# VH-VL binders against NAD kinase (nadK), part 77

Target 1, 268 residues: NAD kinase (nadK), of Syntrophomonas wolfei subsp. wolfei (q0aze0)
Amino acid sequence: MKIILVNNRFKENTEKKAQEIAGQLSALNVEVIIDNGLDEPYAGTVDFIMVLGGDGTMLRAARRYGQRAIPVLGVNMGTVGFLSNIEINELAEYLPLILREEYSLEARMMLEVAVFQQQSLLTRVFCLNELLLRSNSPRMLSFALEISGQKLEPYRGDGLIVSTTTGSTAYSLSAGGPIADPQLDAFIVTPVASHIINKRPLVVSPEREISLHLLEEREAIIGIDGQIKMDFGAENRVLIKRAPHPLLMVNLKAKPFFTSIDRSLQRQ

## First folded at step 4 (VH-VL)

Design aa1 (framework fv_ragifilimab)
Fold by ESMFold2-Fast, scan of step 4:
Structure aa1 (fold): chain C 268 residues (1-268), chain A 122 residues (1-122), chain B 113 residues (1-113)
Amino acid sequence: as target 1 above (268 residues)
Amino acid sequence: QVQLVQSGAEVKKPGASVKVSCKGSGYTFTSYDMYWVRQAPGQGLEWIGVMNPNSGKTTYNQKFKDRATMTVDKSISTAYMELSRLRSDDTAVYYCARGFLEWSSPYYMDVWGQGTLVTVSS
Amino acid sequence: DIVMTQSPDSLAVSLGERATINCKSSQSVLYSSNNKNYLTWYQQKPGQPPKLLIYWASTRESGVPDRFSGSGSGTDFTLTISSLQAEDVAVYHCQQYYSIPYTFGQGTKLEIK
């Protein structure tokens, strides 16, 4: 068995813990590849991906490996989040189940994001939570949203979020979007500080194609999962579709999504 | 206008605790991580920790993790940093600063509070 | 921990002349996957908080005059002020945000000669 250990070396002591776990797995005749985020993604075949850290580390793992149809397990290392299934102190208990492939998989849709300059593709990236279009200056944006070729009335405000259902509890929630069952496949389109009355969040079929472009020259950025930041100007357009493959998340124990989100909201 | 406004100067005795507040205005508070940095008189800058105000997730500099506690009250767009068991060498100006919310990943700090002078003396 | 070392500790430059401040990291702060250097420069005037000048080693923050520029990659970085103005008198700090804990250089005090 070959396992990729994804860790966040930018977190204190995470690298040492990853090495300890790699040693334990190696002792069980598991071949281990450590991905600390500094090198290119491992290009070879692997059987399993274990993500050591919080939601941010899982988001990076999903962008790097989510399209390969490989089981991905989130292991929490002391950070609070929604994308981890087990805690690090539970890993020894669950490791035999992992090695025997005795777990269920939950499919989480991903976004495919393509950014163009005129007719040229600049970049193509996948993400698990959301794409954010926002102003990078005090001036508000004027922008156009199209859904499967249907042109909506122009938006005016600080920006827009196009989110998966997994991302419904991330930035979309902060901007007033609905909490969505992550078992559903849908795009959630949430305005950020809209100046147009009655611009409401939209829940859209994942088979739709969404495009965005600026109507006026402004300093704007596109953010991907809060981790990739790209300049976005009037010469640019972005196209958002359902990614070809969902992220396959490992379930070793039941996670009570609705209880967890309810508790999180009461904590404020 | 984006602004971070911190609480006023404090004088504490060794062994006491101090809690500094930092109120954000002019931006979406939960879209930016809050960083805490201190500067002793005539010295360089020293990072204490970072908090994601949306999730409550905290990361501390190992040097401070046993004494520093970062919290947030989203309803009033205010972050707090409490430092316990104060020593004379904790005398410093304490700053809050915001950085774009990039989940677990590091980012640069773009807007800083005015600073809070904490003096620890007997 | 990544140690940041600035040189010189202080310098005096005549108005209108070029000022150069160096920053060295004990290990590379270049992230190979995105080819970005996790390095910032801050300006700090007496009694004021640090002000962001440069991020990603070479990108100027909005509102920062074009006489300020950042260069370098990996472990060796430079902040250049092409034509010193009176208002540029300050302490300048480099900082890495590549690895926790974030670390700062000791600062370089810039004065008019």
Scores: ipSAE 0.000, ipTM 0.395, lowest interface PAE 17.7, mean pLDDT 86

Design aa10 (from aa8 with heavy chain D99G S100D W101F F102Y G103E E104W L105S Y108A Y111I; framework fv_ragifilimab)
Fold by ESMFold2-Fast, scan of step 4:
Structure aa10 (fold): chain C 268 residues (1-268), chain A 122 residues (1-122), chain B 113 residues (1-113)
Amino acid sequence: as target 1 above (268 residues)
Amino acid sequence: QVQLVQSGAEVKKPGASVKVSCKGSGYTFTDYYMYWVRQAPGQGLEWIGVINPYSGGTTYNQKFKDRATMTVDKSISTAYMELSRLRSDDTAVYYCARGDFYEWSPYAFDIWGQGTLVTVSS
Amino acid sequence: DIVMTQSPDSLAVSLGERATINCKSSQSVLFSSNNKNYLTWYQQKPGQPPKLLIYWASTRESGVPDRFSGSGSGTDFTLTISSLQAEDVAVYHCQQYYDTPLTFGQGTKLEIK
């Protein structure tokens, strides 16, 4: 068995813990590849991905490895979040189940984001939460939104979010989007500070294609999962689709999504 | 060992151009943004721009947009910043700095070049 | 542009005593999607490039002594050195990376009293 162990070297104690776990796995005849975020994603075949950290580390793992249809387990290091399944102090108890493949998988849809310069593909990235288009200056954006070839009236405002249901509790929520059951597959399209008061979030089929481009020369950015930032100008366009594969999240114990979000919302 | 190594000091006349290089080693060059920052003698730090080595995409500080050009040569893991129509107030140490491409670590500048002194005088 | 203002401009502190440097941003640098403050602290010694100390406002870079700590959220941030050592004499810079143009504070010069 070959496992990728994903950690964030910039969090104190995670590098040491990753080394300890790698040693324990190696003693059980498991080959371990460590991904601490500094190098390119591991290109070889693996059987399992173990993510040590909070939601941010899980989002990175999803972008790097989510399209490979490999089981991904989130192991919480004490940070509050929604994407981890077990705590680090529970790992020893669950490890035999992992090695025997005695777990269930929960599929989470991902976005495929393709950014073009005129007719040339600049980049293609995958994400678990959302794409954000926003102004990078005090000037409002004027931009075109197309859904499956249907051209909507131009949007004017600070930007737009295209989110998965998993991302419904992230940036989309702060911008006025709905809370969605992450087991549903849908795009959530949420305007950011729209000029038009009656622009509402849209919930659309994940089979639709969404495209965006600027109607005026403006400085804008595309943000991916709150972690990648790319320049976006009038010569650029972005195409958003359902990714070919969902993220396969390992379920070793039940996590109560609705009671967790309810408690979280009381604090906001 | 991760490091950024910059080209040597330059002395230029007003109106000339300068091109500073920054060679990365010890990491995958296209996985990190490259930032350019300058510091005039005794002054604070001033951001010039950023380039994504993977795509060649750039964002400039508006103050420098009409004079600065950032490029990369992926084959030799080297970034360049050219500043044209130099003035005496462009005299500064110019730094390249690396920032995380995926932001699971910060958009902070974790590795800096040693700096290139550019002196503009007649 | 987001304006970063540091205080004080210069500070003299005795060896072993606490040093406190403040940084204010003209608008919030807290990103709602990941709940992170896009605020970094750098140390710069004469003739050297800046060195990363603190990122995400409060996370210490690997290899930085634990006497250095960062705190704050939104618009008000603080760098604290709990027990000043001789090697801590430097100029300290705060920086926001929330929005472009990326902007730095003017710097705080720290000297031994």
Scores: ipSAE 0.000, ipTM 0.419, lowest interface PAE 13.3, mean pLDDT 85

Design aa11 (from aa8 with heavy chain S100T W101F F102W G103S E104G L105Y P106E Y107P Y108H F109M Y111V; framework fv_ragifilimab)
Fold by ESMFold2-Fast, scan of step 4:
Structure aa11 (fold): chain C 268 residues (1-268), chain A 122 residues (1-122), chain B 113 residues (1-113)
Amino acid sequence: as target 1 above (268 residues)
Amino acid sequence: QVQLVQSGAEVKKPGASVKVSCKGSGYTFTDYYMYWVRQAPGQGLEWIGVINPYSGGTTYNQKFKDRATMTVDKSISTAYMELSRLRSDDTAVYYCARDTFWSGYEPHMDVWGQGTLVTVSS
Amino acid sequence: DIVMTQSPDSLAVSLGERATINCKSSQSVLFSSNNKNYLTWYQQKPGQPPKLLIYWASTRESGVPDRFSGSGSGTDFTLTISSLQAEDVAVYHCQQYYDTPLTFGQGTKLEIK
């Protein structure tokens, strides 16, 4: 069995914990590759991915490895979040199940984001939560939105979020989008700062293609999962599709999703 | 009934500032963009800017960007437009107007305030 | 900036007769993606704020009488009042919302002969 351990080198004690766990796994005849985010993603075949950290580390792992159809387990290291399944102090209890491949998988859709300048592809990235288009200044944006070849009226506002159902509890929620069951497949298109009668979030088929470009030269950004920021100007366009493969998330322990999100809304 | 009610007429000296208010009623204030437009005596309409009452986001006409400030107070459903360093050619009726649709999909101004006359004289 | 020019500056028309007001934009206000013209007409009576008459160049606002119609595309637009009534005495303004800054024509004053 070959396992990738994903951690954040810059977090306190996570490197030492990763090495400790790697030692324990090696003693059980498991080959371990450590990915601390500084090197290119491991290119070889692996059987399992174990993510040590919070939601941010899981989002990075999903971007690096989510398209490879490999089981991914989130192990919480002391932060609260929605993407981890077990706590680090529970790992020893669940390790035998992991090694015997005795667990269920939840498929979570991902976005494929392609950014162009004129006719040239600048970058292609995958993400688990969302793409955010917003102004990088106090000025509102004017932009065009196209859904599966249908050109909508130009949008003027603070921005737009195109989210997966997993991302419904991230930036989309803050912008007034619906809370979605992450087991459903759909795009959620949420205008930034909208809970309105005439401009509502759209829930659309994951088979649709979404295209965005600016109608005026503005300082705007595209954000991917809150971790990647790209400048976005009137010479750019972005195309958003369902990614070819879902992220396969390991379920070892029941998570009370709806009660967790309900409590989270009260704390905010 | 949807209504926008503006503050009363103002007389200012050159170099002073003026702050005009616009109170919305009969609708959800944060659902509609608020535009500010002025009209000098006997002249055409001139756009100053627009504010999203929900987010506070603004877009100004470049001509006014260094002197105009648009704000909102959501608790009292009121928008404000302040114009500083007044000149005699700023004498005009200042209007607030709401968008027909939220977020600028179709920025038509369907409901207007009654106007606030601002006179700038020495 | 898109410059809006109206013609004529003033117009006197007899009751029951046709009034025609023209508006020209310095560049096209037709958005190719939705094939709509970003052009609005307002009516302003003495001492009152402007009132929305027509949007998308030809769509009449609810409550506006059928005698008002808008036409044109791209850079040349027309507001027509088919049979002038006494209540139609006003200044009429065209406005583009294709690009910021939003810009208005200088206005056309319509009077009864």
Scores: ipSAE 0.000, ipTM 0.428, lowest interface PAE 14.1, mean pLDDT 85

Design aa12 (from aa8 with heavy chain D99E S100L W101G F102W G103F E104D L105S P106S Y107P; framework fv_ragifilimab)
Fold by ESMFold2-Fast, scan of step 4:
Structure aa12 (fold): chain C 268 residues (1-268), chain A 122 residues (1-122), chain B 113 residues (1-113)
Amino acid sequence: as target 1 above (268 residues)
Amino acid sequence: QVQLVQSGAEVKKPGASVKVSCKGSGYTFTDYYMYWVRQAPGQGLEWIGVINPYSGGTTYNQKFKDRATMTVDKSISTAYMELSRLRSDDTAVYYCARELGWFDSSPYFDYWGQGTLVTVSS
Amino acid sequence: DIVMTQSPDSLAVSLGERATINCKSSQSVLFSSNNKNYLTWYQQKPGQPPKLLIYWASTRESGVPDRFSGSGSGTDFTLTISSLQAEDVAVYHCQQYYDTPLTFGQGTKLEIK
């Protein structure tokens, strides 16, 4: 068995724990590739991906490996998150099940984001939560939103979020978007507007293609899962569609989504 | 371990140009904006500009936009800030600084280079 | 430009006592859409670069001791050190990131009495 062990390069405690776990796995004759974010993604074939850290580390793993159709397990380092399935202190108990492949998989849709400069493709990236278009200052943007060739009225506001259902509890929630069952496949389009302006989020089919471009020169950026930033100007266009493969998340332990989000909202 | 390592001190004559480097290590260089800030002797901090290492896109403080040029070389994880037509009041320690994550959409700086002293004198 | 003004310019406090540093912005740095204050505090020791202490006006950076706290909203902000230790001797800077150009206060020098 060959496992990629993904950890958070910016947290020394997480890096140290990753090394300990890699040693334990090697002792069980498991081949371990460590991805701490310093190198390019491992290009070879692997059987399993174990992510050590919080939701941010899982988002990075999903961006790097999510399109490979490999089981991905989130192991939380002691804080509550939505993308982890087990806690680090539970790993020893569940490791035999992982090695025997005794688990179920949850498919989570991902976004494919293509950024153009004029007619040239600049980059193509994948993400699990969302794309955020925002002003690089509190000043309003003017931009065009097109859904499957249908041109909407120009939007004026602070920005826009295009989210997966998994991302419904991330930036989209903070911007007033709905809480969505992650088992649904849909795009959630949530405006980022001044709180004096009431705009409604849209929930659309995952088969839709969404495009965005600025109608005037502004300092704007697009953000991918809160981890990649790209400058976005009037000569840029972004196209968002459903990624070819969902992220395959490992389920070893029942974590009911609705009671988890209910508890989280009560504690805020 | 995240580290930003800058080039060594420079002494320049008025009218010359200086190019300061900042090498990032211990993280994915293109995932974080790089800022440039200077501090004249005994004075406060002054922002010069920011560069996105992924795209090469820049935003400058208007005060510096006609003299400052920021670039990156992704192959060696290094950012550069060049300041031209130097004056004696450009004497300062120049810092590169990394933005703390994207999650909060905030340009606050979690890691700083050690600083590069640039002295402009005749 | 948003002008950041710190007070006092210098401050001497006895070990174990409370230190209070103020920062005032010329206009509000509270962004109404997310209800966040775009303000940070940095600590700078002689010969060293600044070190991040507080962001979003009141959130402590990882590894910063609990004795450091930030408070305030809009235009008036405070950095408090509840029980001064010898290692806290430094210049403290506030910064706004609400608008460009990014601007800093002039700094407050903290010394032991």
Scores: ipSAE 0.000, ipTM 0.436, lowest interface PAE 13.2, mean pLDDT 84

Design aa13 (from aa8 with heavy chain D99V S100E W101G F102I G103W E104S L105D P106Y Y107T Y108P; framework fv_ragifilimab)
Fold by ESMFold2-Fast, scan of step 4:
Structure aa13 (fold): chain C 268 residues (1-268), chain A 122 residues (1-122), chain B 113 residues (1-113)
Amino acid sequence: as target 1 above (268 residues)
Amino acid sequence: QVQLVQSGAEVKKPGASVKVSCKGSGYTFTDYYMYWVRQAPGQGLEWIGVINPYSGGTTYNQKFKDRATMTVDKSISTAYMELSRLRSDDTAVYYCARVEGIWSDYTPFDYWGQGTLVTVSS
Amino acid sequence: DIVMTQSPDSLAVSLGERATINCKSSQSVLFSSNNKNYLTWYQQKPGQPPKLLIYWASTRESGVPDRFSGSGSGTDFTLTISSLQAEDVAVYHCQQYYDTPLTFGQGTKLEIK
């Protein structure tokens, strides 16, 4: 069995714990590859991915490995979040189940984001939460939004969020988007701030293709999962569609999503 | 409920500076543009500029660019407009106003502060 | 800069009669890509901030009585009050938000005859 152990090397506690876990797994004849975020993604075949950290570490793992259709387990190390399944102090109790492959999988849709410069593909990335197009100044963007070839009224404003249902509790929520059951597959298209009479979040089929481009030269950025930033100008076009494979999240322990989100919102 | 509350009236001498505050409540402060507009007694409205509380960026009316400074303090949901080198013709009611959503097209001013009278006299 | 000119400067109308206020922009405020006019009307009573009445030239703000209506496109716009009520005594301002600097008309003072 080969396992990728994803951690954040910039957290000393997480790096030390990753080394301890890698040693324990090696003693059980499991080959361990450590991904601390600094190197290229591991290119070989693996059987399982274990993520040590918070939601940010899981988002990185999803972008790197989510399209390989390999089970991914989130192990929380103290930061409250939505993408982990078990706590670090529970790992020893669940490890036998992991090694015997005695767990269920929950499929979470992902976005495929393709950014073009003129007719050339500049980059192609996958993400679990969202793409954010925003102005990098107080000057409004003028941009076009198309949904499956249907040209919507051009936007003159700060930008737009295109989110998965998993991403409904991330930036889309902060922008006034709906809370979505992560077991549903849908794109959520959210303008920021819900006090706008004529602009509302849209919930659309995940089979639709969404495209964005600027109508005027402006300072803008594309953000991916809040972790990747790319400059976006009038020569650029972005195409967003459903990724070929969902992220396969390991479910070892029942987590009541609605109770968890209700508790989180009460804290705010 | 959404509310914008401005600081109280000011009397200043020519050459002085004035700093007007505008505190937002009942909404997420960083989600909305904040505009500043003034109105001299018996005259029309004049736009001073806009600040994006999310990015901290500003756009000024050229008429005011060398004397006006707009800032925000996110920790107390407060916007500020400072006007320096005051002249008697700067006597006006100064308003802050919120614009619907930073993700929308240019939208109308949906909420206004109560106004701050600034009197410049010697 | 886009210059906004209102006419008349002042207007006296009897209760229940129609009031008409005009606004002209020095250049078009119609954005051809979305076919919308970036024009707004405000009502201002003494000692109060302006209150939004109409945006996108003809869309009435929530809570504004239906006797208020806006019309026009491009450079020529009209605010109409179909049956004047006592509470409508105010100064009315048009504004463009097509380009910066945002600019307002000089205002039209509406009084009861």
Scores: ipSAE 0.006, ipTM 0.383, lowest interface PAE 12.1, mean pLDDT 84

Design aa14 (framework fv_ragifilimab)
Fold by ESMFold2-Fast, scan of step 4:
Structure aa14 (fold): chain C 268 residues (1-268), chain A 123 residues (1-123), chain B 113 residues (1-113)
Amino acid sequence: as target 1 above (268 residues)
Amino acid sequence: QVQLVQSGAEVKKPGASVKVSCKGSGYTFTDYYMYWVRQAPGQGLEWIGVINPYSGGTTYNQKFKDRATMTVDKSISTAYMELSRLRSDDTAVYYCARDYSLEFGTPYYMDVWGQGTLVTVSS
Amino acid sequence: DIVMTQSPDSLAVSLGERATINCKSSQSVLFSSNNKNYLTWYQQKPGQPPKLLIYWASTRESGVPDRFSGSGSGTDFTLTISSLQAEDVAVYHCQQYYDTPLTFGQGTKLEIK
């Protein structure tokens, strides 16, 4: 078995812990590739991806490897989050099940984001939570939103979020979007500080194509999963579609989504 | 080890151009914005611009827009800043610096800096 | 352009004593939509590039000692070193990232008294 071990080098002691776990796996005849975020994604074939860290590390792993249809397990190392399945102190207990492939998989949709300059494709990226278009200054944006070729009235505000159902509890929630069952496939379109009355979050089919472009020259950025920033100007257009493959998340123990989110929302 | 290594010191005459390089290592070059900042002797820091190495998109300080050009060569993880029509008051240490890109909503502040390149403009 | 002004231009403080450096912006760098202050602090030692200390006005960068703290909101910001160590002798710069062009204060030189 060949496993990629993804860790966050910016967290204290995480690289030392990753090396320790890699040694334990190697002793069990598992080949380990460590991805601490410094180098390009591993290009070879692997059987499993183990993510050591919080939600941020999982988002990075999903961006790098999510389109390969490889099982991905989130192992929490301290910070509470929604994307991890087990805690680090539980790893020894579950490791035999991982090696025997005794687990279930949960498919989570991803976004495909394509950014154009005029008619030329500049870049294509994937993400698990959301794309955020926002002003890079206090000035509001004026932009066009099209859903499957249907042109909506111009949007004016600080930005817009296009989210997966997994992302419904991330930035979309903070901007007033709905909480979505992650077992559903849908885009959630949530306005950010809209200056237009009656702008509401939209829940649309994941088969829809969403496009955005600015109607006036402003300094704006596109954010991907809160980790990648891209400049966005009036000559740019972004196209958002369902990614070809979902992220395959490993489920080793029951996770009560509704109970967990309910508790989180009651925190002061 | 994450580091930015810049080209060596330059002495230029007024009216000439200078091109400073900045090579990133120990990280995925295209995942982080690259800024250019200068500092005249004994003075504060002054922002020149920022480039997204992934897309090539740039934002310039209007003060430098007509004279500064920022580019990247992804194949060698190197960013460049060229400043033309140099004046004596362009004498400064020029820095490249990497964005803190781990957290969205942090538009422009710098976590890793190059060692600096002294550019002296004199007749 | 947003103008950043630091005070004092230089400050001498005895080892173990509190050092306070101020930064004022010509307009608010508090973004009302997210209630965040777009303000950073950097430390620069002679012959070296700046080093990030604090971002979002009060969030300490990883690896920065607890004696460093940032406070303030809107237009008035403070960097505090609760107990000066010899290694803290440097020039300190504030920077706003609320709007382009990004702008820095003129710097405050901190010396041992």
Scores: ipSAE 0.000, ipTM 0.438, lowest interface PAE 12.7, mean pLDDT 85

